VH-VL binders against q86l99r1233to1411. Designs and how they scored, part 16

Target 1, 179 residues: q86l99r1233to1411
Amino acid sequence: SNKESLPFRRDVIEKVINHLRENSLDTEGIFRLSGNMESVRGIVKSFAHGEPNLSFEVHNISNALKHYLRSLDPPLIPYEFFLMLLDARKNEDAETIRNIFWKIPSDNRVVLTLLVDLMVKISENSNVNKMNSKNLSIVFGPTILKPRTPTLDRMALMTETQLQCGIIQTFIEDFHYIF

## First folded at step 5 (VH-VL)

Design s41 (framework fv_adalimumab_6cr1)
Fold by ESMFold2-Fast, scan of step 5:
Structure s41 (fold): chain C 179 residues (1-179), chain A 119 residues (1-119), chain B 107 residues (1-107)
Amino acid sequence: as target 1 above (179 residues)
Amino acid sequence: EVQLVESGGGLVQPGRSLRLSCAASGFTFDDYAMHWVRQAPGKGLEWVSAISWNEGSIDYADSVEGRFTISRDNAKNSLYLQMNSLRAEDTAVYYCAKAEYYDSGMDVWGQGTLVTVSS
Amino acid sequence: DIQMTQSPSSLSASVGDRVTITCRASQGISDYLAWYQQKPGKAPKLLIYKASTLQSGVPSRFSGSGSGTDFTLTISSLQPEDVATYYCQKYDSAPYTFGQGTKVEIK
């Protein structure tokens, strides 16, 4: 049926990202490998209550963060920026992507900055953790950026998904230019 | 124990369609990227298509783009290749292969399924 | 697209010999190169990834080296079970192009 949307809690997300920054940079498959689903659901519930339970194995915590971000409605990058970011990426226009980033609401922008900074640090250790900018973009593209109405045409969805991932890859690779 | 089993190959006329399947077992299917690789009789390996663990990335070789479609059903632990507008040069053994990451070597392969495109 | 060229196309050597196969990329691919072994009638088997990292379970007589455009697969002491065709493959990004293969036979 349906899962109730979780509230956007900037402070909780900041605590979780800081924990992962300190504990996950050398973890193989971080954000890609699945955690235990029951543990993940319990951790996500703690996020909704305002005090994240970080006493779990790191794959459970990273998957809880992904799940929490996917549950946000509107998404971390608000719906109104979706098409303009896809268009900018299609044109390989990093300057326009940067300009759009700075129009994102402050709380969302701060969280996005912390999340991408974490992704940058993970990608810098990709020889150990195996998660470079492309692999991280595959995880986070569909997670934090989506259209208001789901795309039904399969070929259009494929093009859309490639552009979503491309935007996240641009955020990681051009971090010091954009952020 | 990790296993991939291809099916759906056979003899097909030029211009027709064929759908290949690959059944995965022994690993968490939705944690891994999947590839299709083919090998024409007496020739070398040719990469055909790839799909990431969450369908966030899909790529095709130039020779098949617009004609072939890769897809996966993570709930069924299955990978598919829909092959349209088949040509004689598509004749090959088709392998499915698992990769730990989208940009890694392919560590597990199926036994292959033969596709013959002939009139 | 980046071209992958192997040398030689085939070779014959004796048991115990050192065998060297080279792979050349037309443009730099860093160390995103894998080597595969394919025996007649069988699926390929991953031997080496990241140009020089030996896959788990692969005998230590296999080794890889190189970076950028020039790569080498070495079998330090050829065994009868090593008769196969060997392929290099780039995997930095699509297309994940294979070399044409090198057939290794025993004299």
Scores: ipSAE 0.038, ipTM 0.673, lowest interface PAE 7.0, mean pLDDT 89

Design s42 (framework fv_adalimumab_6cr1)
Fold by ESMFold2-Fast, scan of step 5:
Parts: structure tokens; C-alpha cells; sequence
Structure s42 (fold): chain C 179 residues (1-179), chain A 119 residues (1-119), chain B 107 residues (1-107)
């Protein structure tokens, strides 16, 4: 496991998401295709230092964002909302998901809004970029929404993963209702 | 360069255990599902097990269910197969294979490691 | 579970011949089918995915077709380096089952 988590930098994440929103909507396999690993590591380090290096090709920047978000502890969606969101998704209760979203701390909520808005725009252009809401939910579900203590039971982990992806898919598909 | 290197194969007696490892390099390991595929001497390919990038989805062939355990360590770019209660029919070359993102066709494959289960 | 059956189990043809290998799924798998080539002593190599999409670097004499339950791999002009066993593989969902293989030899 990675014990040296990076700090949450709202300003950095906003700059990176805005860059991707302007430059990546037509990019095939955005967030799916690998970047150059040395470049990705360097970009992630620049995030930690407060000066995101956005002069790289889009796949390197998108993968750096994924790795940065995955490294956050606490995660983008704070631990306290994990079980209640999974329960609401299990019950297919979009109203409860919306109510929980608005209880998320403002910095996290703004970042989540920008990230989901980017995912909406990517999914709307899926005929070109090949990334629909299901594809994006697989990328971001377990990345931004995870339990405080990792689930060790394999059956429970499988169920949790389906629900984590389901939450992100709900965010994308019901964006104008929830956000 | 994308590369997969298997290790841990060898001669083992029936009923014993063996652990295979696969070291991955040249790609973002934690973005891809990984699979184990085996091939008995002179026989065809048999899919054995799969694990998603985050361990949220794990599958086994009926022939190994309950005996084999697939796992991964994303920090180490490594895939594992713990093989318990080994039988003579588990004798095979075991391949580590990278799945395509969101699909389960395989490229690349490792070179394989031979497991021989014999008294 | 869906069964994957290849035919023929083996074939012998001359250099320059058109070779056809068939793969059948016992239930529909849409176009979630891949073809692999395995030369003696080597790991398998991906030839075709999504039933008909040729992998980068694979010679154009290889082609795939089919959808649903019936699939075909064609080698338009057999070359000596094509001596190998060819496998189809379903990947719509687990289990990710392979066909039994078709051995291609030169007369």
C-alpha cells in the first residue's frame, strides 16, 4: 500500500481538470490509455508542489490526475459518506444521493462537481473518444469513493466495487438533478 | 517496453502448494485486469483466473475454484497465483497475461513458467 | 457455461493456399471474440480482437469475421512462418474460455 499520501490541493486539481476539459474531449481512450510512467510521476510531483506541469501530452496529464486522486487520504469523497452512498445506490435512491452530495465539505464538493462535469462532457462525446459513463465509472468509482479500512472479504469487495461504480454512473447520468 | 515475467514454477508433489509470481513493467499496472492462463503438455490453452485492477472482480475456472487464489500488489507491479491442493492434472505451463482495458483479450503474454505435479 | 468449439482440429495445406478455421460458441457472444497464434515453444500472440479487428503488426493476410455464434479466421496465402496452433477465445464475460485449438501444418 502507499502510506505517503499527497495533500489535498483544491487549486491544483481545479487547474488540471480545467485543462483536461479544454483539451481532452476528443481524445480516444482518455483516462483509459496509459501515459509515460516517468512523465506521470513527474507531473504528480508537480501537483504536490502546487505548480501543476501541464506541458505534457494529454494522456500523461489524465493519468497523473487519476494517480493523484487515488493517493488522497482522506479520499475526495470523505470516508464518512462511503456507506451511506453505497446504501442509497443499492436502493436506487437518487434523491438520497443528492442529499448526501450536498453534505460533502465545500472544497471537496466543488472539486467533485468539476470532475463529474468533465466526465459528463467526455461521455457526451463518447462516439469520438470511446469513453461512456460506464467506462468512466470503472476508472473513478473506487478511486474517489473508498472505505476507511480496506475490505478484505472478496465477496464484499466485489459488491462494494459494483456500488462504487454505480454511484459515479449516477453522478454522470443524473448530473443536472444532483449537482 | 511492455513486459511480463513469470516465476515460481517447479516440481511439486500432489496435495502440496506452490505460489507463482508475475512481474509487470512498461505500463500502468493498476489500470488493467490481469489473468492466468495455463497449458498442459501437448494440450490447448485453458483460462484459469482473472483479477480486476482494484481486486473488485475476481473469477476462477471451475477446475480450480476453491483451490487457487489470485491476488495482486499494485505498489509492486506484481500478480500472484497461490495454488493449493495441487493435482497431477494441474501440470502445465502457466502464463501471466495482461487484459485490454475494459475487455478481456490478452496482449502481452509472459513467457510462462512450468509447474509439474508428480509423485 | 458457453462452450467454444474449433474446426478442424488440424489441417495440412500448401504454401500460398487459403486457409479457413472456424470457431463456434454454444450461445451468442456478439463480437467478443479474439484469435491467437501459438508457435511451438512460444507464448501465444494476439492476432485479432473484436472478431474482425487486426492487431497492430499482424500481417494483412490474416482476417477474422463473424458475430454471434459462428466465427472464422482466414489466412489468405499461407506462409511457412504461419505453421502454428490457432485458438479462439470468448471474452463477453467470465469464464474467458478458449477453443481447443487448430494445428496448421504445411504439406
Amino acid sequence: as target 1 above (179 residues)
Amino acid sequence: EVQLVESGGGLVQPGRSLRLSCAASGFTFDDYAMHWVRQAPGKGLEWVSAISWNEGSIDYADSVEGRFTISRDNAKNSLYLQMNSLRAEDTAVYYCAKAEYLDSWFDPWGQGTLVTVSS
Amino acid sequence: DIQMTQSPSSLSASVGDRVTITCRASQGISDYLAWYQQKPGKAPKLLIYKASTLQSGVPSRFSGSGSGTDFTLTISSLQPEDVATYYCQKYDSAPYTFGQGTKVEIK
Scores: ipSAE 0.000, ipTM 0.516, lowest interface PAE 12.4, mean pLDDT 88

Design s43 (framework fv_adalimumab_6cr1)
Fold by ESMFold2-Fast, scan of step 5:
Structure s43 (fold): chain C 179 residues (1-179), chain A 120 residues (1-120), chain B 107 residues (1-107)
Amino acid sequence: as target 1 above (179 residues)
Amino acid sequence: EVQLVESGGGLVQPGRSLRLSCAASGFTFDDYAMHWVRQAPGKGLEWVSAISWNEGSIDYADSVEGRFTISRDNAKNSLYLQMNSLRAEDTAVYYCAKAEYYDSSWFDPWGQGTLVTVSS
Amino acid sequence: DIQMTQSPSSLSASVGDRVTITCRASQGISDYLAWYQQKPGKAPKLLIYKASTLQSGVPSRFSGSGSGTDFTLTISSLQPEDVATYYCQKYDSAPYTFGQGTKVEIK
């Protein structure tokens, strides 16, 4: 895992997501299959200075996006929204989830919208790519939504992870209602 | 190149605990899901538990849920299985296995296994 | 939970024979099926994944077919080194259930 704090570059993330939207919808295991570690690291470094290197095989690019999002501190969904989103998901309250989404800072919200739109399109093609909303939620739940202070209690971590994944699954399945 | 080595097996009395370890090398450990699979003497393979790259997604077979705890230390490239409230039916060779995907996949490679015998 | 059943439980065949082992899932798993070979005293070895994709280094006499619920592993010309127990495994999602195994022996 990458512990370096990288700058939040909306423009870079948009370019990477647009590339994946055009090139990855038929790719089996997109975001699930690991890329070449050295290639992924090189691509992530290119994100930091504003010119993403998109000349690599699609699994390397998708993994680079995942690692870049994972390295963001604060995360894509800011820490202040973590507990309120988990509570809303626990109550299966889609209206509250929608209300919280619209309180997210605008640059983060735009990126989240593009990312979830990509996930929706991938899940719609799951017959080919084998990545449904549940599969994508496992990848992105802990990546974009996490607590400021991680719990050391394993059972609590498992419960939180289930809810984190549930929120991303709700984003995908109720996209047109929430976004 | 890619290798998994289990350790920690042995003879243990029913009701007690044992901790298994799996040392990984030759790949970026914190990018892959890891699994434990067991095989009782003369029996077939039984999947036991899985853990995602960040410890956030954990699954157990019904037979061990509540008694076993899977964990990992990505800084040490190590996978663990804490086995509590051991029963005679937990006697098996325990294999560490690498998933090819983050959350679900076929297993390659497998370790050589470590024998756990639960007996009085 | 999806159940995985193999047949036969054991078989004996001669060198050069065509051997067929079947695996049935109680619900559709698309092509999320792997086949493993376990020789006596050894860890399992991956033979086939995605129901029909041969793992690198595995002899071409091994092949897999099927999708959905019914799957087949075929050894086109059985060799002495193929004496082993063969397992199918679903991997679409947890639990990652194995079939009960099919023991293949030489007559």
Scores: ipSAE 0.000, ipTM 0.492, lowest interface PAE 13.3, mean pLDDT 86

Design s44 (framework fv_adalimumab_6cr1)
Fold by ESMFold2-Fast, scan of step 5:
Structure s44 (fold): chain C 179 residues (1-179), chain A 121 residues (1-121), chain B 107 residues (1-107)
Amino acid sequence: as target 1 above (179 residues)
Amino acid sequence: EVQLVESGGGLVQPGRSLRLSCAASGFTFDDYAMHWVRQAPGKGLEWVSAISWNEGSIDYADSVEGRFTISRDNAKNSLYLQMNSLRAEDTAVYYCAKAEYYDSSGWFDPWGQGTLVTVSS
Amino acid sequence: DIQMTQSPSSLSASVGDRVTITCRASQGISDYLAWYQQKPGKAPKLLIYKASTLQSGVPSRFSGSGSGTDFTLTISSLQPEDVATYYCQKYDSAPYTFGQGTKVEIK
């Protein structure tokens, strides 16, 4: 358990997502490439202080957002929704996924909406940026949705991870229905 | 520098199981997707299985689906292939390969040296 | 599933000859194509990625071209050390299919 807990700053996340929406839609491999670790750490530190430093190259900013979201505890989608979302995805039940989305706390739901809207816009430009809904779901699945107590069963963990990614893919592909 | 080393190959009887390992060094293992590729004696390359950096995407060739299981241990910088219900046609040199991107797409570099699996009675 | 077909299956040429190998995808794969060289008894080596980008350390006599469904690997002046089997591979999404290979020999 070496996850760091950073404060949830809705205003910072909104500024970062808006910056990426305006500057990254044509960037090949956005969110896919790992970025420069020192730059990413510096940017994440600026997020934690409430003054996002957006003067860096877009790959570093996008990776800083991933790292920041991954460091949230509780995660962007609160723990209480984990099992019910995985169950709904396993049953391919988009209606239940939509119902669960609208039960998420307001600040988390607004941030999730902005993040998924960004992912939709990126996927719509996949002919240029090479990032479709499946690519983005692999990036964000375990980043924003995770269990309070991880399973130690390797096979169960792999299945859960695939369902986590599946939830994000459903959010992107059924955005106008769910959100 | 950057290296992949396969192990676990050998002679095995049809219907039995074998587990292959691939040890990675010289790069940040958990930033990349990993693949298994095989080559039967005198034949071409056949892609077998892929696993993304976080295990969110796992894929298999139709010929091994349901029999082989790919897995990874990022803490140990290791990739595995559990091969069950082995058949004579699974006889091949098995290579592990690093994909450029962590989502399983991307070109393969480097490749391991390969480990030979012979399925024969 | 997308099929990857190489042509020819084998060829024999003289040192200094221009050699051309083609690879066809049954459906469009953009520029998500790589070329590999495999010498007898060795693991494959990456030559070209993104259809036309030469891997560092690979001699400039190797070049790649194409996009969508039709791709070409060219060796502008064949050398003895180029005797090998050459494979194309799609890498956009599963399955990550290889072509059947083209064996290049010297006469």
Scores: ipSAE 0.006, ipTM 0.610, lowest interface PAE 9.9, mean pLDDT 89

Design s45 (framework fv_adalimumab_6cr1)
Fold by ESMFold2-Fast, scan of step 5:
Structure s45 (fold): chain C 179 residues (1-179), chain A 121 residues (1-121), chain B 107 residues (1-107)
Amino acid sequence: as target 1 above (179 residues)
Amino acid sequence: EVQLVESGGGLVQPGRSLRLSCAASGFTFDDYAMHWVRQAPGKGLEWVSAISWNEGSIDYADSVEGRFTISRDNAKNSLYLQMNSLRAEDTAVYYCAKDEYYDSSGYFDYWGQGTLVTVSS
Amino acid sequence: DIQMTQSPSSLSASVGDRVTITCRASQGISDYLAWYQQKPGKAPKLLIYKASTLQSGVPSRFSGSGSGTDFTLTISSLQPEDVATYYCQKYDSAPYTFGQGTKVEIK
């Protein structure tokens, strides 16, 4: 989609993730279910202006974070790491995934660490919130890890999507090893 | 005005394949998740498959998983359902349905008129 | 998987009657429930989402209530154009399962 990119605001993202860590762990379908679209878009605008509005229902806030992360260009995990992460996941090489993680620029790496820590805590409470590591990986895989040029082949896209989700599942399941 | 127009339905023999299309207009197609929902003659509604705006999230009902493939072409404002290994119980009107957001919420604010698929020998 | 059961399967009522349809989930789905209306030969139309939020353009005689496992759709004063089959649908997570439907007819 040809849209203006939103500014990357580490300070804003940290505040939003901290709010969700405090308020969303028991929320059914967190990050999966849509909030009110107008509220979500308004909250995303507040993120872009550096003043996150966190007084809304948790589904609106979580979807605003998701929308904001999807709108980043370059994405949270910069384009140059895409193929090397997919290759490492294909080879089931957790050590290489860890080494690549530590090469990510510091602001992006800090945000990624906070986001994955939140995902770990949500998945640990999946009996209540219904969001396990697989569910979270399908939400965040294509959101934070994507190629500069999307593939035109549907079968190749399916394979890439499985690997993107696999990377996020590896981040969640092997958090204490990688991060 | 939002419009969804299905095509590709018809009579097909068991074990064969059929591809359905849905042409979307009146909204920004690449901003929304899309779904297929079916209804067997005289029966209720059954959700079949979902695809997010960017194809990053795809889900199937257990009854069709491994046989059906959902896909989309955002440049053409089109949604597709490739149906393989068709069975008599796949006989239904197939509806194209629009989600209310780009990531699947799972409920549908607009529906097409449907296209009939009859699987019979 | 969560089962969705509607009651009754069918009903006949007079114009102006209050009609209530129930929907039960076999496990808690919070308020992630939608209601649809399907008139004969037509595609379904969204009436209500989030258990009680009326979709824009839907007449105010329609209302929804409930949370957890028990939900109701109410038509406060049945009109001839309300002859249809009504479906509930869960959307807490995939699969987005529908109830079996309740057919509403005028006597």
Scores: ipSAE 0.000, ipTM 0.492, lowest interface PAE 13.0, mean pLDDT 88

Design s46 (framework fv_adalimumab_6cr1)
Fold by ESMFold2-Fast, scan of step 5:
Structure s46 (fold): chain C 179 residues (1-179), chain A 118 residues (1-118), chain B 107 residues (1-107)
Amino acid sequence: as target 1 above (179 residues)
Amino acid sequence: EVQLVESGGGLVQPGRSLRLSCAASGFTFDDYAMHWVRQAPGKGLEWVSAISWNEGSIDYADSVEGRFTISRDNAKNSLYLQMNSLRAEDTAVYYCAKAEYYDWFDPWGQGTLVTVSS
Amino acid sequence: DIQMTQSPSSLSASVGDRVTITCRASQGISDYLAWYQQKPGKAPKLLIYKASTLQSGVPSRFSGSGSGTDFTLTISSLQPEDVATYYCQKYDSAPYTFGQGTKVEIK
C-alpha cells in the first residue's frame, strides 16, 4: 500500500538537489532512466529520516527525488494554485504565472526554485544528457502540480496533463523572468 | 523485433468519422512518444500528430487541429487517431511512427489507406 | 512556423555519381534534423539523425552535414537501389515538418 504520504522536508530536498546539480548535469537520461528499485526505496527511506543517503549511483538518487516529490500530499505546488496556473498557461499569460509563483508558500517556493534551476542547468546540457525543457516538463508536470480531485473524464485528464507540463516548460524557459 | 501495424483505414464519406489504430510490439511502448504521419497519393510526407509516453505532451498539425484526436492505451500497446469531420484533403496513407530519444522516427508502420470520397 | 525547403525537387544521375541534396530551415533548428528514404510503395526508412549520425544498417555511402539552417545529404557513389524520394524533417519541436522531398532517379 502506498497510501502513506511522506513529510515535506525542505532541508533534505535542498541537499538532494545540490548533489544532483554537482553530479548529474552530463548524465544521459537523467530523471527519465530508471534506477534499481531496492536502492531507490532505501534512499527514499533515508529522506524520510532526515539524513539523505547520497552514496548511490546518480540514476537511483534522481529517481528517489522523483518518487519523494510524487508522494508529497499536498504536492510541491499546493492544490489551491492548480486551476489558476492551468488557466494562466491556457491564456499564455507569463505575467500571471509569475504573480501566482510569488504567492506560493516560502518553503515550497524555495524548493521549486532550486528544482527548476536544476532543470534549467540540465536542459542547457541537453546535447550531452538528452533532456531538454520539454522532456523535463513531461517528467515533472504531473509530479509537482496536480488537482485535489482527479477528473474521471479521460479527455479532460489529457488536457489538464498537457497544461501541467506546459507550466513546467514555462518555468524552465522563462526562469529569469518568473523566479 | 520492433513492429508497428496500422489498421482501421478504408473508404469514408466526407463529414464522417474514422478511427485508426496502431498496434506496437517488441519494445516498452510506454517509454516512447508516438507520431502519426500521412501521405496523400503522389505527394510528400505530412506530420499529423504526436503524443508523449505519459500523454503530457500532445501536438497537432494546423490542418487537423480541432478535428483529429490522438490517444494511446499503454496497457494495450496501442496508438489511436480519431478522425472527425473528414474532408477529401484527408485522403492519404496514414503511418504510425515510434519516436526515438531525440524524436527522430524509427521504425514506421507500413501504413493504412484512408480514402475520403462521395 | 518553420518552413523546410529541399533542393532540387528531382534529379537524375548515373551509377557511381556523387549526389547531394540540400535542406533549408527558415529558422535555426540546431542539429535536430533527420533524413528519410522512401522507395515506391514502401514506408519511409530513417537514414540519418542529429544532422550527421548514420542509422545502424545504413550503407556508409550516405552522409549528412550541416547545423542551424542549412543541411546536406550526400550519396558518395549512387547505386541502383538508391532510387527513391528523400525527405528531411525538423524535430526540435512541433510541428515536426518535412521538406517537400527530392526524387532521385538513375539515367
Scores: ipSAE 0.005, ipTM 0.541, lowest interface PAE 12.1, mean pLDDT 88

Design s47 (framework fv_adalimumab_6cr1)
Fold by ESMFold2-Fast, scan of step 5:
Structure s47 (fold): chain C 179 residues (1-179), chain A 120 residues (1-120), chain B 107 residues (1-107)
Amino acid sequence: as target 1 above (179 residues)
Amino acid sequence: EVQLVESGGGLVQPGRSLRLSCAASGFTFDDYAMHWVRQAPGKGLEWVSAISWNEGSIDYADSVEGRFTISRDNAKNSLYLQMNSLRAEDTAVYYCAKGAEYYDSWFDPWGQGTLVTVSS
Amino acid sequence: DIQMTQSPSSLSASVGDRVTITCRASQGISDYLAWYQQKPGKAPKLLIYKASTLQSGVPSRFSGSGSGTDFTLTISSLQPEDVATYYCQKYDSAPYTFGQGTKVEIK
């Protein structure tokens, strides 16, 4: 397992996302199905060194991207935006979510835009790949948006997780409005 | 070794409630989706409900939607099924099952099951 | 919802026979299919996942094949310990529906 913090490398993430855009849109279960764990670990290690190894089967590459994003500290969506995004989602306020998106630092925002655009294109092919906006939101919600201080209250954790997923689902479904 | 142990089954009257528990050990509980599957006496397997590792996804079979609530407590390595408005057709052995991978839904291992009998 | 239909509902065969059980999905599920074995009074045991991948520790006489809508579980040489009910299960998305089961008995 990779639970260690890794450096944020915009160039690496962009190369990996571009590879997946070109190779994964019709792949059934993309981001959902597991890859070979030894391959995934090796790929993630290559990301940390700035030289992504993309010669592996697509499920290994997609899982490596998930693990890499999950390991980022601070996360892709910086901690300062966590509570305000959850509040906006709780109020079903897409305009406020859009306004918050545009306050995200430019490198993070560009990467988030590329990632969500990939998710949009995957969801548009869900008749083939079986990954709709809800499925993708479950994968990426807690991965790219999380609190600085985790809650110890189980009810609050359940509510936060559902709102985190809801925000990513909003990003996908309202992409042309928000981005 | 990986173990799942169900408890909370028993005889209950129609319209009443019952809560099942599943105690997990031998693996990192909060990395896996968990499932409830039931089997009526002499009948086949019926998937009942699923909850993702992070509680971001919860699903129910149509037959129990609105009556049953799945939940988990990752700090206690425990899965729960709150069963309300019980009906005779809910009579079954209820199995707790672990999702084999983080997001994949084939089930390994399964618990031993706990019998729920709904009868007047 | 996608329906999962198994055929036959039951069969009787002799030790050493090749046994074939089929599972049909009413819509395509790619290779998101698992096979389980359940002996009387016991919890089900995973045999095969991803339609054709044999679970560790399961005898090599068991094999799975198929993709899309039509799937097959084969026991190449039936043994006494294989007497059980066999279930297919889709897991492409909720609901994670099981087939009705196929009971395998020895004549």
Scores: ipSAE 0.000, ipTM 0.510, lowest interface PAE 12.3, mean pLDDT 88

Design s48 (framework fv_adalimumab_6cr1)
Fold by ESMFold2-Fast, scan of step 5:
Structure s48 (fold): chain C 179 residues (1-179), chain A 120 residues (1-120), chain B 107 residues (1-107)
Amino acid sequence: as target 1 above (179 residues)
Amino acid sequence: EVQLVESGGGLVQPGRSLRLSCAASGFTFDDYAMHWVRQAPGKGLEWVSAISWNEGSIDYADSVEGRFTISRDNAKNSLYLQMNSLRAEDTAVYYCAKAEYYDYSWFDPWGQGTLVTVSS
Amino acid sequence: DIQMTQSPSSLSASVGDRVTITCRASQGISDYLAWYQQKPGKAPKLLIYKASTLQSGVPSRFSGSGSGTDFTLTISSLQPEDVATYYCQKYDSAPYTFGQGTKVEIK
């Protein structure tokens, strides 16, 4: 029978991001430190069903958002933008990255904007939370930007991962130019 | 608390230039995108231009692109609209408006507006 | 560019009437739609954002609904102070296009 993808719920993601913006900016290792996996699974289910459960410790909420975004198919940044973003990053072409961003479908683009804005604010508090733009890019690069068909070549995979992280780092550091 | 006050409107001849200003107070001006919206006498609202908090993103309506330039001075909490090559159809009340960000922003508050009349 | 069309262009209703104004986008804009009220000689005032979220201080008789291409502003019981022109506006991306406006008058 057909597999069902988790639904893309902009309203849920917005509520979760707003909660994290209010409660997590000073939290050490936010998005890096693991939550309780059983709690995270339950929270992710609540997101998928449109009823976000935000009554948990902040690391569980942040990990639930991360896992929810990772499980989206297509990913937050649709597959068709993958190679062109990697190429633009390889060429250090921020203008092309900006042009591609504005071609992303509106719901995806709004969610991406909210997510990156949260990452900007977290990185601004990195003296307290220990999560700078590079740290956040490692978390979110593979989460929101990925190819339709993963490469089997180890060297190519390492290069792609570096570029994926580089794109997210560019989004954070050049936020006001791109967004 | 949050206020926007436009100035610089007036009577101007076709082909000439005029610069509008908008003075902002009561909020952290450099955190917000700003917009210019106009309304011709007896007509509807028309979005004119937008500028991000750091000037990294600027957009214009097709009707004014190449003739108008939006700018801001965050140190002075001021927004500007430089209007060149003015035409009779640019006659309107010009409002400045505050938005939070481009792609999910609504406009609140609005200034009181400043009238620009382009005629001979 | 996405076109924003309002219906009707004008209406006359009695105090206490339920008034409905519609706004149509030529392409999907999700819920990136705001409604503004403009009284004669005044600047526009935000009523609703995100298609259905009522701005603080706006009377509860105003409500918004819709998503995608078709949106509605409803005034459940028209009051004399509601005489104004109402505008919808897309804000998903530039251009931030307004509808042509709907003039609401008391008969």
Scores: ipSAE 0.005, ipTM 0.464, lowest interface PAE 15.9, mean pLDDT 86

